# Designs tried in a protein design chat: VH-VL binders against Cytochrome c oxidase assembly factor 8 (COA8). Part 20

Target 1, 167 residues: Cytochrome c oxidase assembly factor 8 (COA8), of Homo sapiens (Human) (q96il0)
Amino acid sequence: APERGAERRDTAPSGVSRFCPPRKSCHDWIGPPDKYSNLRPVHFYIPENESPLEQKLRKLRQETQEWNQQFWANQNLTFSKEKEEFIHSRLKTKGLGLRTESGQKATLNAEEMADFYKEFLSKNFQKHMYYNRDWYKRNFAITFFMGKVALERIWNKLKQKQKKRSN

## First folded at step 1 (VH-VL)

Design e32 (framework fv_ebrasodebart)
Fold by OpenDDE, second read of step 2:
Structure e32 (fold): chain C 167 residues (1-167), chain A 123 residues (1-123), chain B 108 residues (1-108)
Amino acid sequence: as target 1 above (167 residues)
Amino acid sequence: QIQLVQSGAEVKKPGASVKVSCKASGYTFTSYGISWVRQAPGQGLEWMGWISPYDDYTNYAQKLQGRVTMTTDTSTSTAYMELRSLRSDDTAVYYCARGHYTLYSSGRYFDYWGQGTLVTVSS
Amino acid sequence: QAVLTQPPSVSVSPGQTASITCSGDKLGDEYAYWYQQKPGQSPVLVMYEDSKRPSGIPERFSASNSGNTATLTISGTQAMDEADYYCQAWDDSTAYYVFGGGTKLTVL
């Protein structure tokens, strides 16, 4: 049976980045803030001789970035929606239109908006706690693998030096 | 199978506008950019611009700035290119192409192309 | 704006090796991509990332990049290889795709 070459399902990222680093670069690049998450995407460099440990680190960083992007994109969308609904509701309660006489979007005062922020934070408190927990867990794992990769690189350098001394 | 199917040929007068469609299938539409490339008769390929269906971000060639508008409909997986204020020198075959550009991988190249749409601008 | 320069035409005898060059300042930092276009057809990607070959492209097609010059090489050129060839690169400063002027390959 011909081994169906595992089509590397390049898991197409959920979106197209607008930031395009030089393709022949030998380091990571940071893009502009994403429209939805407001987080700067990182383009990870892939070495030609990437070790399995380096690959694992890169994948973990990538997965963490995707998770973070999705979380904040959704959070920002929810925030924007609820904020607008709050404003509309309050304006309606006041008997005010959505637009001023000058055609500008009607806004609430800072005190009224403070109530919205307080309520929003209270409502999303548990969600933010879980996010923070998972954020720390993921970053701890990344840091751990960074340490492993650093040790591997040191070991490889030492082996190369020994081989050069024996020849 | 991945396909890009374009709208049919158009004949326009100078000063008119043309809107060409490109329906994508066989892949996640929002995961890849769409570029538009034109080719005048007997001439080379000219890149016009690209759009990200994910966030509707567009980047147009400077030469076409103000005359070209690219849009997408994610519900139908269709990209559109509108060119306004048509001139005789806009007579060309217009191609949509999938850009193999993503956040984490792939190159900045076109792996799939539409069949092309001939736009003729004549008085 | 970045510019890619190609020779307007290249002629080769059947079975010989054809070489098409593409020169541009951006090719030092960006990959070159190559397209084949036959008359009345859409362009087809034949090489990507300087030297990688898509599936379905014959092994006689190869490419390299040295400094600011990319080269498409067709070994054992066949009559069916007669086409226009375009190089393409990315301009990171403008976020533009840039095409070369194209090279007509004639198989004599």
Scores: ipSAE 0.019, ipTM 0.608, lowest interface PAE 7.5, mean pLDDT 86
Fold by ESMFold2-Fast, scan of step 1:
Structure e32 (fold): chain C 167 residues (1-167), chain A 123 residues (1-123), chain B 108 residues (1-108)
Amino acid sequence: as target 1 above (167 residues)
Amino acid sequence: QIQLVQSGAEVKKPGASVKVSCKASGYTFTSYGISWVRQAPGQGLEWMGWISPYDDYTNYAQKLQGRVTMTTDTSTSTAYMELRSLRSDDTAVYYCARGHYTLYSSGRYFDYWGQGTLVTVSS
Amino acid sequence: QAVLTQPPSVSVSPGQTASITCSGDKLGDEYAYWYQQKPGQSPVLVMYEDSKRPSGIPERFSASNSGNTATLTISGTQAMDEADYYCQAWDDSTAYYVFGGGTKLTVL
């Protein structure tokens, strides 16, 4: 929401801008994409009267987000490292240097890179299948606890209404 | 209660291999990475490598590449670190530590540590 | 490879403020983390993400990261704070954890 307020930026010593949550946020907020995972992190608001069940749900959502971020950060890192190694190996086999005349990193054409992409996808197929399975399991658990929290909030409202009527 | 419990002390001859275990409890084992950090007597902390129990992705310190292997057994929530071709300068306390992923910087740090395993390599 | 430099030792009298520094190029764009290690014990996280304190760590512990130098500050230093302190950062180019050499804090 536009009225939520600007995201806070922290300037690193190197002059690079960093993002962090607003100090007194009363809502969940979304940060910029993480540099490794390319996924936007969510900072969860913690109410002062958080119930044990609400805390359990929040921690489950935070843990799931961390797991998801870590998975994609690792995948992106693995992809980048293996791609660089593949390019280096092929250029060495051709007797070519690692950099072009313009000083840029030398690269392979699309036909040559197709071998790398095919191998990478094949090698990681099982891993991504397990990721999808676990992603669904985690979201099912989150949905289940969201339902429990909703019921708790309804019950508390009804209990408060009943107390007001009896007084 | 989150705990990492390591195997007991080992005494090895030069050229032997050692395998240290780290049993995790109190959290979802596959949600966090495990690093191995060693400390020679009177020296500082030296990072050896890490493993993701979820996908078995590993990354080892360059100095140890080819000598170290990290594995996990998700059925027992246990991480293992095997170091081969032991030398006297491998004498150290070996720690396992749970890695915490930092969303905003993609950084990582350790929030829980095992009690340490002393490995002595002597002739 | 990235290096984090710490002074080997720092001495302070009880009740005084101790400052432990950690310097390295990676601290210009990465968070600093701090660990306390007492003799015969495992390291314990005392500060994370430059300046945040884990639950259970006394308020007298604080930290900052400015330029290429992170600083751990212990105000009103007590005898129980006597320990080795290690800084740590993440090197995203290698995917390595980098530790400082450690600082022995002596409370005389």
Scores: ipSAE 0.000, ipTM 0.541, lowest interface PAE 11.1, mean pLDDT 82

Design e33 (framework fv_ebrasodebart)
Fold by ESMFold2-Fast, scan of step 1:
Formats: sequence, structure tokens, C-alpha cells
Structure e33 (fold): chain C 167 residues (1-167), chain A 120 residues (1-120), chain B 108 residues (1-108)
Amino acid sequence: as target 1 above (167 residues)
Amino acid sequence: QIQLVQSGAEVKKPGASVKVSCKASGYTFSEYGISWVRQAPGQGLEWMGWISGYSGETNYAQKLQGRVTMTTDTSTSTAYMELRSLRSDDTAVYYCARDYIGSYYPFDYWGQGTLVTVSS
Amino acid sequence: QAVLTQPPSVSVSPGQTASITCSGDDLGDYYAYWYQQKPGQSPVLVMYQDTKRPSGIPERFSASNSGNTATLTISGTQAMDEADYYCQTWDSSLDYVVFGGGTKLTVL
């Protein structure tokens, strides 16, 4: 059974929904925001006569997208897990049960949750700094390769012009 | 230290099922997936499928759909691969390997392998 | 069905350069990966994402991926490099992995 479809789906953090561009698209395809990362995936168009350098650039862009999707999906997972652990710990410290008299899950008020948000932001400060550093490093590399591709295209046009001029 | 440790060798009769385990340590289990790869005696590597360490989502090779089931136990950081309706041509060394949650990343760490022999 | 083609064997003398090729249509669209397997042992990652080398792998290992052919190059080949080498990529269908048939490298 074709459980995953015939085309390779966008590969990102576990649980990312399948993203399917139109068959024989001549342009990049932008999908809806991912459920876990809240980012829009991009499916890159592959030209029939793609050069090795163009392939390198495309693969770098695809890998950077996957890295970015994975970071935000993991960040959202970590936030949810630590939030639940914090609530459980605070309720236990107060000697309260996990459920209210109505059978609903017990929660903390906004003042109590403010402590969690401050702790989470402080705790993840270095992680976000490293993310920003790596994000800029990756975009610098992409820009560099984009420049190399542009230079290759200019060179190929010059070579073609030379051939026509000599003949 | 990152390690994947697999269960021991199994000898099964045709028609039986086998369940191989792969215990991960040294990393956050939920940040990675586990792929299963087998190798028949004297043959090359054959990918069987993968499972997410986070969601338990699976993707199986077409040739094995309907016969293979992959599961995880996050409390013990262990992945399992069960193969049913065993045939003599299922005799192989079965490997688990760490896979970065469906990304373009390599199989960077491999288990030691589990020999499954199917004979009558 | 997608396939990756490798030569079944390659022989070199110690100190010579070994070149192992891997050909398939998917290599034009996806990264190539290389694994080394010695008899009775698990595969070991030696190259990933076309050209990258993991920490612990000697600098004499290098790789490329151009058009539909990926190449693993081992310069100054040593007896310890004798092994089976497998290339790997992603299939363009069903989001699954494909391995090459393997190349036995012999250092004579």
C-alpha cells in the first residue's frame, strides 16, 4: 500500500505533515506552516540540466531548511514537556491533586506561570544564541554559493558569446 | 558515549516471528529516529524502515509492508523490530542505526547486529 | 526501482590512490553517503552529505558527487583500509533509503 505516496516528502522533524508540490512544477513550491515547527516548508524545483554547483546550492538550502524545522519542532517539544513538569511539581509542592473537583486537569494561575516563562527563557538563552549564530553561518554559506552559481552562469554566457563570435 | 546495543542471536522456524531490540544510550532518544538495515550472508545492505524516537511514526520498505512492525519504548530508550511469517530468505544480520528524524543526515552510529537464522 | 551501481571490486597497491564509484539517477537529486564494513563488523560511516568527513576518519578519505556519479577517494591507501564500501542515498519515491551493491577494496 502507498502509505507515504510516490514522491519523496519533505523530511524534517518527526510528525511533519507531507508536503506535495504540483507535478512538473517549474518553480519553488511553498507549503502551509508545519504543525510542529510553525514554519513554511519549501520544495525546491530541480532543473533538468542542473549543474553540479547548482546541485550543491540546492542541497545546502534543503539541509538548512531541515535543520531549521528540526530546531523549532524540538524547541516546541521541550517547552511543552518542561511546562507540564513545572505544573506537576508546583501542584505536588502545594499538596494538590492533578485534577479539580470537576475532573478537569489542574492548572496554575498566570502569576505562578510567570516563574516558568522566566526560567525557560533564561535556561534556553545560550541555545537560542547558538541557533542565531548557526542560522547566520548557514545563510552566509548559501549566499556565497549563490554568488558562485551566478558567476558560473555569467562565465557560461561569455563562453557561448565567444563561440558565436569565433564562428 | 553514544551506543546502540542489540539483543542476541535468534534461530527460528519458517512461519515464526522474531522481535529484535536496540537499546540506545548516550543521547536524547526523542531527537533521533532508528533505521533497521539487514544483510543476508554474503550480500549487501538492505534498508527495512525507520521509526521516530519522538512520535513513533514509521516508514517501511515496500517489500516488507505487512510483515514488519517497528515500535519504541521511550522509558527505556529502546527500539524494536518485529518481522512475521519468516522465510529462509529472511536469514540475515539485522542492524539498527541512528537516523536523524527523517532528515538528510547519515546513519552515524550502528548496533553490533543480530543474526537471525531461519531454518527447518 | 531505484538502484545504485558500484564496481564489485577494486584493487590497489599500498600507498596508491583508490577510487570507488557509485552511479544512480537519485544522486543527481540527493546527498551521497559512504560506509566501510570489515568482515564480522558493523558498517562505519566514513563520508556523508557528498563531501563531509566525520571526526575520527583520516584526511586521506575524500568524496564527491557530480551528475549521477558519486566517488569515494582514498589517497595513500593502507592495509587497514581493506574492506567492503557501500554508498547510500535517498530514493526519490516513498522517502526510503537505497544502498549500492558494495565494493570490495583489496590492498595488495
Scores: ipSAE 0.000, ipTM 0.507, lowest interface PAE 13.7, mean pLDDT 80

Design e34 (framework fv_ebrasodebart)
Fold by ESMFold2-Fast, scan of step 1:
Structure e34 (fold): chain C 167 residues (1-167), chain A 121 residues (1-121), chain B 108 residues (1-108)
Amino acid sequence: as target 1 above (167 residues)
Amino acid sequence: QIQLVQSGAEVKKPGASVKVSCKASGYTFSEYGISWVRQAPGQGLEWMGWISGYSGETNYAQKLQGRVTMTTDTSTSTAYMELRSLRSDDTAVYYCARGSLYWGTEYFDYWGQGTLVTVSS
Amino acid sequence: QAVLTQPPSVSVSPGQTASITCSGDDLGDYYAYWYQQKPGQSPVLVMYQDTKRPSGIPERFSASNSGNTATLTISGTQAMDEADYYCQTWDSSLDYVVFGGGTKLTVL
């Protein structure tokens, strides 16, 4: 018999995963941290007999993961860009070069960098607050759908019990 | 500047398929989602579905499940929406719209100009 | 069933305050968003996350969301504000995005 192990996959052009799940996985797979977001992606297992409600839950969880990944990737890129701009500006003001004698990138001391971190946190406070609010709303939605899936499974079991009782 | 530019108007017969394109520019395509929203003449906005610019994962409106397919081409920063088995009640202006600052479509900060699709015999 | 109910039309005189309501059970749990659409044009986001105004939208636009009712308020309404207004939220039970039926704002 030929090897089993074909899994359902999204065939959209942009749907290529940045990680590969193990072959013949019957469970969700957790990958290495993404280069930009530094978050570990989850590849969700797709059962052959997935119900429409289970599919909706899985897609909601996948979409929430992508939203979270994209938020942190963009936040990290913004942080890095603004950090470099701050360092370059301060080094220029001091009349210092961008690299040390050893060829390493020149850096500011912790006291000077504290000014940048305070400014960045203050500037992004509202953004992070609304991120947390949205993340709460999304996790509430996921929990709600998990409850619906659980009720569907309980209802299906009850229907099976009623069918057995009628015989 | 951020822009979404859609393909031109289409006239189709019932039973045909239509594929509308939406070319994004001025931002990193993979950092946002694209939704498709249609509007029949003189009527309101109807959400059709969403596609991730990052993964290509889709989520379609239940009413259109089985008739609509959304895809992206990241090399050209273009989203596509194909609607099959067209009916006269599919006559509408079709919009693409960018998902906002929070990825995964909850609201739309930029909209394409719209594509009129007329379905008549 | 997840539906957002808006009045079909609202009429105000120039300089008056216009209030457009949007009602639905999901609004108690999720953000409300508002779009303005003028004839022959694409929708424009005018309010997001219940109360926030995008850059370029005049300060006369404000919004709230309490209980199951979101309200868009336009103070000192101008002729240029005449348009259709749509509310939008997220639907956890059915479709991911749901729009209200729209309200035609007439300024005369």
Scores: ipSAE 0.000, ipTM 0.463, lowest interface PAE 13.4, mean pLDDT 79
Fold by OpenDDE, second read of step 2:
Structure e34 (fold): chain C 167 residues (1-167), chain A 121 residues (1-121), chain B 108 residues (1-108)
Amino acid sequence: as target 1 above (167 residues)
Amino acid sequence: QIQLVQSGAEVKKPGASVKVSCKASGYTFSEYGISWVRQAPGQGLEWMGWISGYSGETNYAQKLQGRVTMTTDTSTSTAYMELRSLRSDDTAVYYCARGSLYWGTEYFDYWGQGTLVTVSS
Amino acid sequence: QAVLTQPPSVSVSPGQTASITCSGDDLGDYYAYWYQQKPGQSPVLVMYQDTKRPSGIPERFSASNSGNTATLTISGTQAMDEADYYCQTWDSSLDYVVFGGGTKLTVL
């Protein structure tokens, strides 16, 4: 059985934004865009009396966020590398340096870059399909648990009101 | 102003080695490559090879493989070309020229003044 | 290895148009570059990417590429244009620079 070479997933270092929300915050906080994924991380609030269902929802949201961060960080890096390689290859074929006579970074025109984008999208089409599928599954699960949490909260509020009326 | 300044003329015996320097100024050395081109007396231009100012990667003409070594010193923005086992047919003016960063220079926008290397018994 | 063929010499009278050709199989796929070299001087880039003129090169210099032939044209040729002219291309397969044999332009 040919040993499938473990593609070293160059795990882009998850630049976990060290943004710590204020300790007294009762809300989710949105951090600055991650330098690799360009996605803004969300710091999820943890209630003092977090229910098991709320905890499960929070964990699912966090896991989904991490997954999304990793996907886009890797995708952006791959895109950047392939774009650079394409530009270099094309410039090389044209007999051009990386800098113009003015010292600016040499670039390809929009038409030439259109070919790159087309090829890149074609090459990554399946990857994007899987991403989208998984994104929908995760978001569906999150939405489902959000609904459950909402129902639980309603139920708890109703029980509290009944107890207050009985006293 | 962009300038490439080469070392002075050299007289060598057959079998000796010569090392020519090319000091670059007026631009970011690591953003370009340096090619070496020679011209024998009354002859045309002959491309010898290329070196990246960034990575030090080299590509040499097949005819000169094993005899030529190109190097760079990024701290001084200087390129060097060493030619070994000199022959009479290596008598030429040697030029350094600025070119591409990551591949063999496709064209040369700036040239050194040339270095005459004479190989005589 | 790509080979570029140039006429060894071209002669023109002052004010006439000089045309220097460069032929090679790779010129259809890759850009041509042109250099002027005066006696005892370093080569100077006069045309790049088939048709582009560097800054400082007179407008009388032009170039074209058709099929496997690049042409350097000097309109209103002057005595100062007397020089050797080299075409150059790049071979992507070998990553080599290839020069033509050079053309001596004489202004009579």
Scores: ipSAE 0.010, ipTM 0.550, lowest interface PAE 9.2, mean pLDDT 86

Design e35 (framework fv_ebrasodebart)
Fold by ESMFold2-Fast, scan of step 1:
Structure e35 (fold): chain C 167 residues (1-167), chain A 121 residues (1-121), chain B 108 residues (1-108)
Amino acid sequence: as target 1 above (167 residues)
Amino acid sequence: QIQLVQSGAEVKKPGASVKVSCKASGYTFSEYGISWVRQAPGQGLEWMGWISGYSGETNYAQKLQGRVTMTTDTSTSTAYMELRSLRSDDTAVYYCARYPSGFYYSTFDYWGQGTLVTVSS
Amino acid sequence: QAVLTQPPSVSVSPGQTASITCSGDDLGDYYAYWYQQKPGQSPVLVMYQDTKRPSGIPERFSASNSGNTATLTISGTQAMDEADYYCQTWDSSLDYVVFGGGTKLTVL
């Protein structure tokens, strides 16, 4: 099967960082910000007697985390690529080289970059709006299940207290 | 039941355009995107691009940039793929496939039956 | 651009284990997906996100992704499993899909 890509591939670095939580953690652990998404990953603690409801909540939170990490990694990559293309285009239009004599990347001032930021925000407005909609939907579901899990845990704690008292 | 139903086979001359449709049913159209993948006779799968069901945002394979346009009609739950300036090497079966909108860990979980487009003189 | 390399063909006897490999640098960072295609039919998703199996796919299908190589494994291979198998991943742009060249599985 033939596979072909763009005439010139952009190989900007990408990927999701991995972290290792402390051994034998009894609580959720929050790691350092991911290099690509700039979001802090959460490692979820799994209780020995996790209920079906708790499993559903945990999986929903894990799926939401993966969705967020991938979304922001992609957005950061797109932003960096388009920013570089904009700078190259403007420098080319001015007849300037892409690098200074010292080997540093040539840059535009804040005023010149304002046009890029306005265009990028405008172009991505709808995408970010739908991201926020999906984020709110997921948070609503997570909050709902968190409430159910909290009630379940309160009930189980009360049942354990009664069992302890009866013996 | 989730289904993607594509339009029928087309025979075109070089230089013509073709527009293939993909009608979705059994799910909320706006919650998923549609990707287009083609397969030349006896060859493998080649990704062409995708379109979001909820935003209409598109992303096309660089090789096809300028020749392909993907659109959706949310009111009829239908996706379209138009390919212009057809060449003999565009002869292929064209597939539409569903993927989760707003997720970049996408998978193509349901596929249409395919549309054979033959480009010959 | 990104290339996923698959062997063009794999042959196994009925009841034996078939292994189909898919190699590419992007597999170290991104999920692998697997599709089955029988002659005259549309592709069918058989494995997703490296190791997960869709509802309705037999348990004899499994997969892994380690380093830069993803592997589809079919245990107790049956005649009905004879098909072309394609792997798929994402390139460095995260929105660009790449397919492997395909592997024809023959059950002798």
Scores: ipSAE 0.000, ipTM 0.467, lowest interface PAE 14.3, mean pLDDT 78

Design e36 (framework fv_ebrasodebart)
Fold by ESMFold2-Fast, scan of step 1:
Formats: C-alpha cells, structure tokens, sequence
Structure e36 (fold): chain C 167 residues (1-167), chain A 121 residues (1-121), chain B 108 residues (1-108)
C-alpha cells in the first residue's frame, strides 16, 4: 500500500489560495490565509536558469504545501461538522430548539463543549500521529534536497572561480 | 413513522443534468442531515455528499465537486441533489439517507427507496 | 484513495455463524458501520459505531473493530439474512465517507 500522504494526492489543489504574487517579484511570495485550511500559501519564484535539482526541490515543496493545505482543510471541515452534530445532539437531548429567541444559532456552554473537544482529540489522536510522521518525512526530504541544492551552488561558484583564475 | 420518499426514475442523455428530490417525514427535518449515495447496476455503494438539515452546509465527495449541488427546502422538508454533465458511468440508483447526529459523522439510519437514473448513449 | 476491503462472497449453512471482514487503515481511527441490502431494496443499517445494534436488528447480529479490521458476525444464520453486506467508515483526511466493496452472503 502507498504511504498515507500519497493517498491524499488524488485531486487538484482546491484548498490553495489563487491570489497573484506581486509583479516583478524575484523571491517567494506569501499569500493571505486560505479560506478552508487557514494556512498562508507560498508562491514560488522560478529562476530563469533553474537546474533539474532546483526544479525537483521546488516541486517537492509545492507538493508538500498542497498536501498540508488539504489535510488542514479536511480537519477543519470535520471539526466543524462534528461540532455541529454534537451541539445539535445535546440541544435535542435537553428538548431545546436550535435557534435562540432572537434567531441566532444556539450553542453550548464551555463545560459541555469540553466533552466534545476531548472526544475529538481522542478520536483523531492516531490520525494526527500519522500526519506528524508524514510531515517529518516530508520536511526531512526537503531539508535533504535543500542541502543538495546548496552544495550544487557552492560547486558552481567554485567552478566559475577556478575558470576565472585560469583565464 | 420516519420516511424518505424520492422522486421517480429519470432517463437522460449524456451531457444533461438531473435533479432528484427526497421528501422527509416523521421527524424534525432540521435535526438531521441528508447524505446522497449512489449504486451503479451490480456494483457497490458510493457516497456523493452530505447536507445539514440545520445550517444547509454541504460537503461533497472530491471526485464530484464541481458537478454536484445539494440543497434543502425546510418549508417542505425536502432535500435535492443535482448532478450535471452526465456520463454513461453516472447510470445508477441514487439514494438519500438520513444522518443521525448521535451516530456521529457517516452513519445512515434511514434510507429513501432509491431513484434510478439511466444515462443513455 | 481510502479503500475498505471485503471478501466478495461468504457462504454458510442455516444455523451456522457467518463472519464478514472489512479491512482498512481508517478503521483504526474511525467507527465502522454495517449495512444490509437485499435485492431490489434499499440498504438497512444493521450495526453502528463498531459494536452497537439499532433497534429492530436481531441480537444474532454483532460486530467488532480492532487493528484496522472490522468484523460483522451473524450467529445462527437464517435464510432471511441472505443479502449483500457493506461496511462503511469516514476518512476525514479525504473528507468523505468510504464504503467497502460489499460481501454477498449466501445461506444454503
């Protein structure tokens, strides 16, 4: 079976902000928080002379961003859905309506909501553990390739310096 | 008596849209969600999405996002599911099902009778 | 995509115990649900939240969920139990409900 993170890459990135980066930016640009994930997307600058290794690193970082955005968008939706279900169930148990006299959405006190948070965290503990494992694996891979890119850039500088010296 | 009654069978051409209704009775509509599940002939069950009877909030299966829309009319206790850009592989029996909050997310305690949608090519 | 794996068919004689398995990584994190579907009919919820039985479902139906494998057990199987059985769970990482492929239970 594929790694858990790979199973989340079956669709196009729907949760990523589609705001445009600033004109003539020569560096990565950070966008506003995404509506669903509440994470800020990074818009990657593509240099004119991008090496294959640099391209691999950029794609890995973009793919990791999309995976992370999807995970948190899904978690936030699940949290909201289960929170609504919990509140609804408890109000029904008390024989209360779903709206207040003023037409506002009815809610529960902090003491009652504590039960929901405990259940949600307990239920999702293993899933969050797997997410953290995948997150560390992805960050390790990114760090590894960042190291390779850094070494490539150092090597290219040394080659240029040596060629300059010989001329 | 809790019942979910769906609209009748439909025959559609590829590229058309279909809108199936699901009329609920015997319970307070706003206290439950409605999920839509389809089943192609001789195949298994496939979840399409969910809509809250309370807030009208929706959540659609990722593969159908952009083609499906779910709505409710609280005055008639009716849920609707519209599927657009129909293909031959959309031929299926479409079910609505009630989602009980006590069962948490994903349990379907009462089901409609099903609506056969045939997409002829 | 999340997958729940069920055997395509299970056969038992009347009065024997039928066991239907459902395997998937999500079952370790989320509740399992079971549905019975007879030919030409809508599915019926027979088990929910791993082990719980709805009102009206016979006591001979029971279920468990451990180590990413959910099991539906029907003791003293009767001819009327012949049907397709589907397991179901929630995969919140993909933000949708997932069903098993179904198991045809034959009582001969």
Amino acid sequence: as target 1 above (167 residues)
Amino acid sequence: QIQLVQSGAEVKKPGASVKVSCKASGYTFSEYGISWVRQAPGQGLEWMGWISGYSGETNYAQKLQGRVTMTTDTSTSTAYMELRSLRSDDTAVYYCARVGYQYLSGAFDYWGQGTLVTVSS
Amino acid sequence: QAVLTQPPSVSVSPGQTASITCSGDDLGDYYAYWYQQKPGQSPVLVMYQDTKRPSGIPERFSASNSGNTATLTISGTQAMDEADYYCQTWDSSLDYVVFGGGTKLTVL
Scores: ipSAE 0.000, ipTM 0.449, lowest interface PAE 20.3, mean pLDDT 78

Design e37 (framework fv_ebrasodebart)
Fold by ESMFold2-Fast, scan of step 1:
Structure e37 (fold): chain C 167 residues (1-167), chain A 121 residues (1-121), chain B 108 residues (1-108)
Amino acid sequence: as target 1 above (167 residues)
Amino acid sequence: QIQLVQSGAEVKKPGASVKVSCKASGYTFSEYGISWVRQAPGQGLEWMGWISGYSGETNYAQKLQGRVTMTTDTSTSTAYMELRSLRSDDTAVYYCARSTYFKGYDYFDPWGQGTLVTVSS
Amino acid sequence: QAVLTQPPSVSVSPGQTASITCSGDDLGDYYAYWYQQKPGQSPVLVMYQDTKRPSGIPERFSASNSGNTATLTISGTQAMDEADYYCQTWDSSLDYVVFGGGTKLTVL
């Protein structure tokens, strides 16, 4: 039992039992990877007494996550589709079937696949440059609003302390 | 793309058992759970249980406790649901659906096409 | 035992706003989810985590969850929206998923 437990714990995701977090918990939760983007979504906690500034920060973080998820889902689907189309086209041109003699999926040699990767990267260069630019812009904005929220929370704590003193 | 494909319709006599399969494709099977939901003709949705794609850990609806067993075959990315001691009121369309790992955050996307199980004498 | 209450039917004219409610104590603590089911078809997720819309679902679909009542709103309702709609949440007392009884949306 212990040996089996140790083996299991060496694999990812390891030893996680299913738990039921309440919606109003003070913690964000990380979900499984999205089917297309392969990025794990974060389920953001929404406080009952969320300030307008805290809501703006949360929405900005959610929007950035959704944008990031959509970009990579779209990119991964495009890559997979174009890769399969390239392989099928080249195999057909060579008069080869889509399966090997062993019944497995037929592949192209490394030189031909290198041609596809170079073409794909070249075709998507500008798109990835704009992604990186927007990614940095979004992270700068998030950091800026995180600072504003921190200052607001400090101010609210000071207000709370003043109320306590007046009583 | 993500798809769940279920086994075909079954006709069973009362007291028999039925085992429905659900083959997953287009995603990493071990990163998600599979839930089973049934729907009697002209009626609403009833959750039956959940199984981990990773560990095979299960969580069954109390009403079905002792009659349902869920299993997986990771090598074929297939989930199974066996319901025993069938009654006429078990007549329903049985769905498998991809479900989250987090208990309490369960939702279902996508759904299989459904399997009609008819229990009649 | 069903814990979530939905009206059995809602009728709207094309282009009007449809509103489908779902009430239950667990909605104050757990997320609401919404599914659309057309005759002979599998359910389709139309809204998740109270307010979020999956990719591919039209912008005219929106939802909210306030107190113990979740609401699915369909603006500019079209004939293609005619279906059964089910809400779903988590029941902490039963430790499993619960569905509402379903609402038949008729578009005339």
Scores: ipSAE 0.013, ipTM 0.490, lowest interface PAE 8.5, mean pLDDT 81

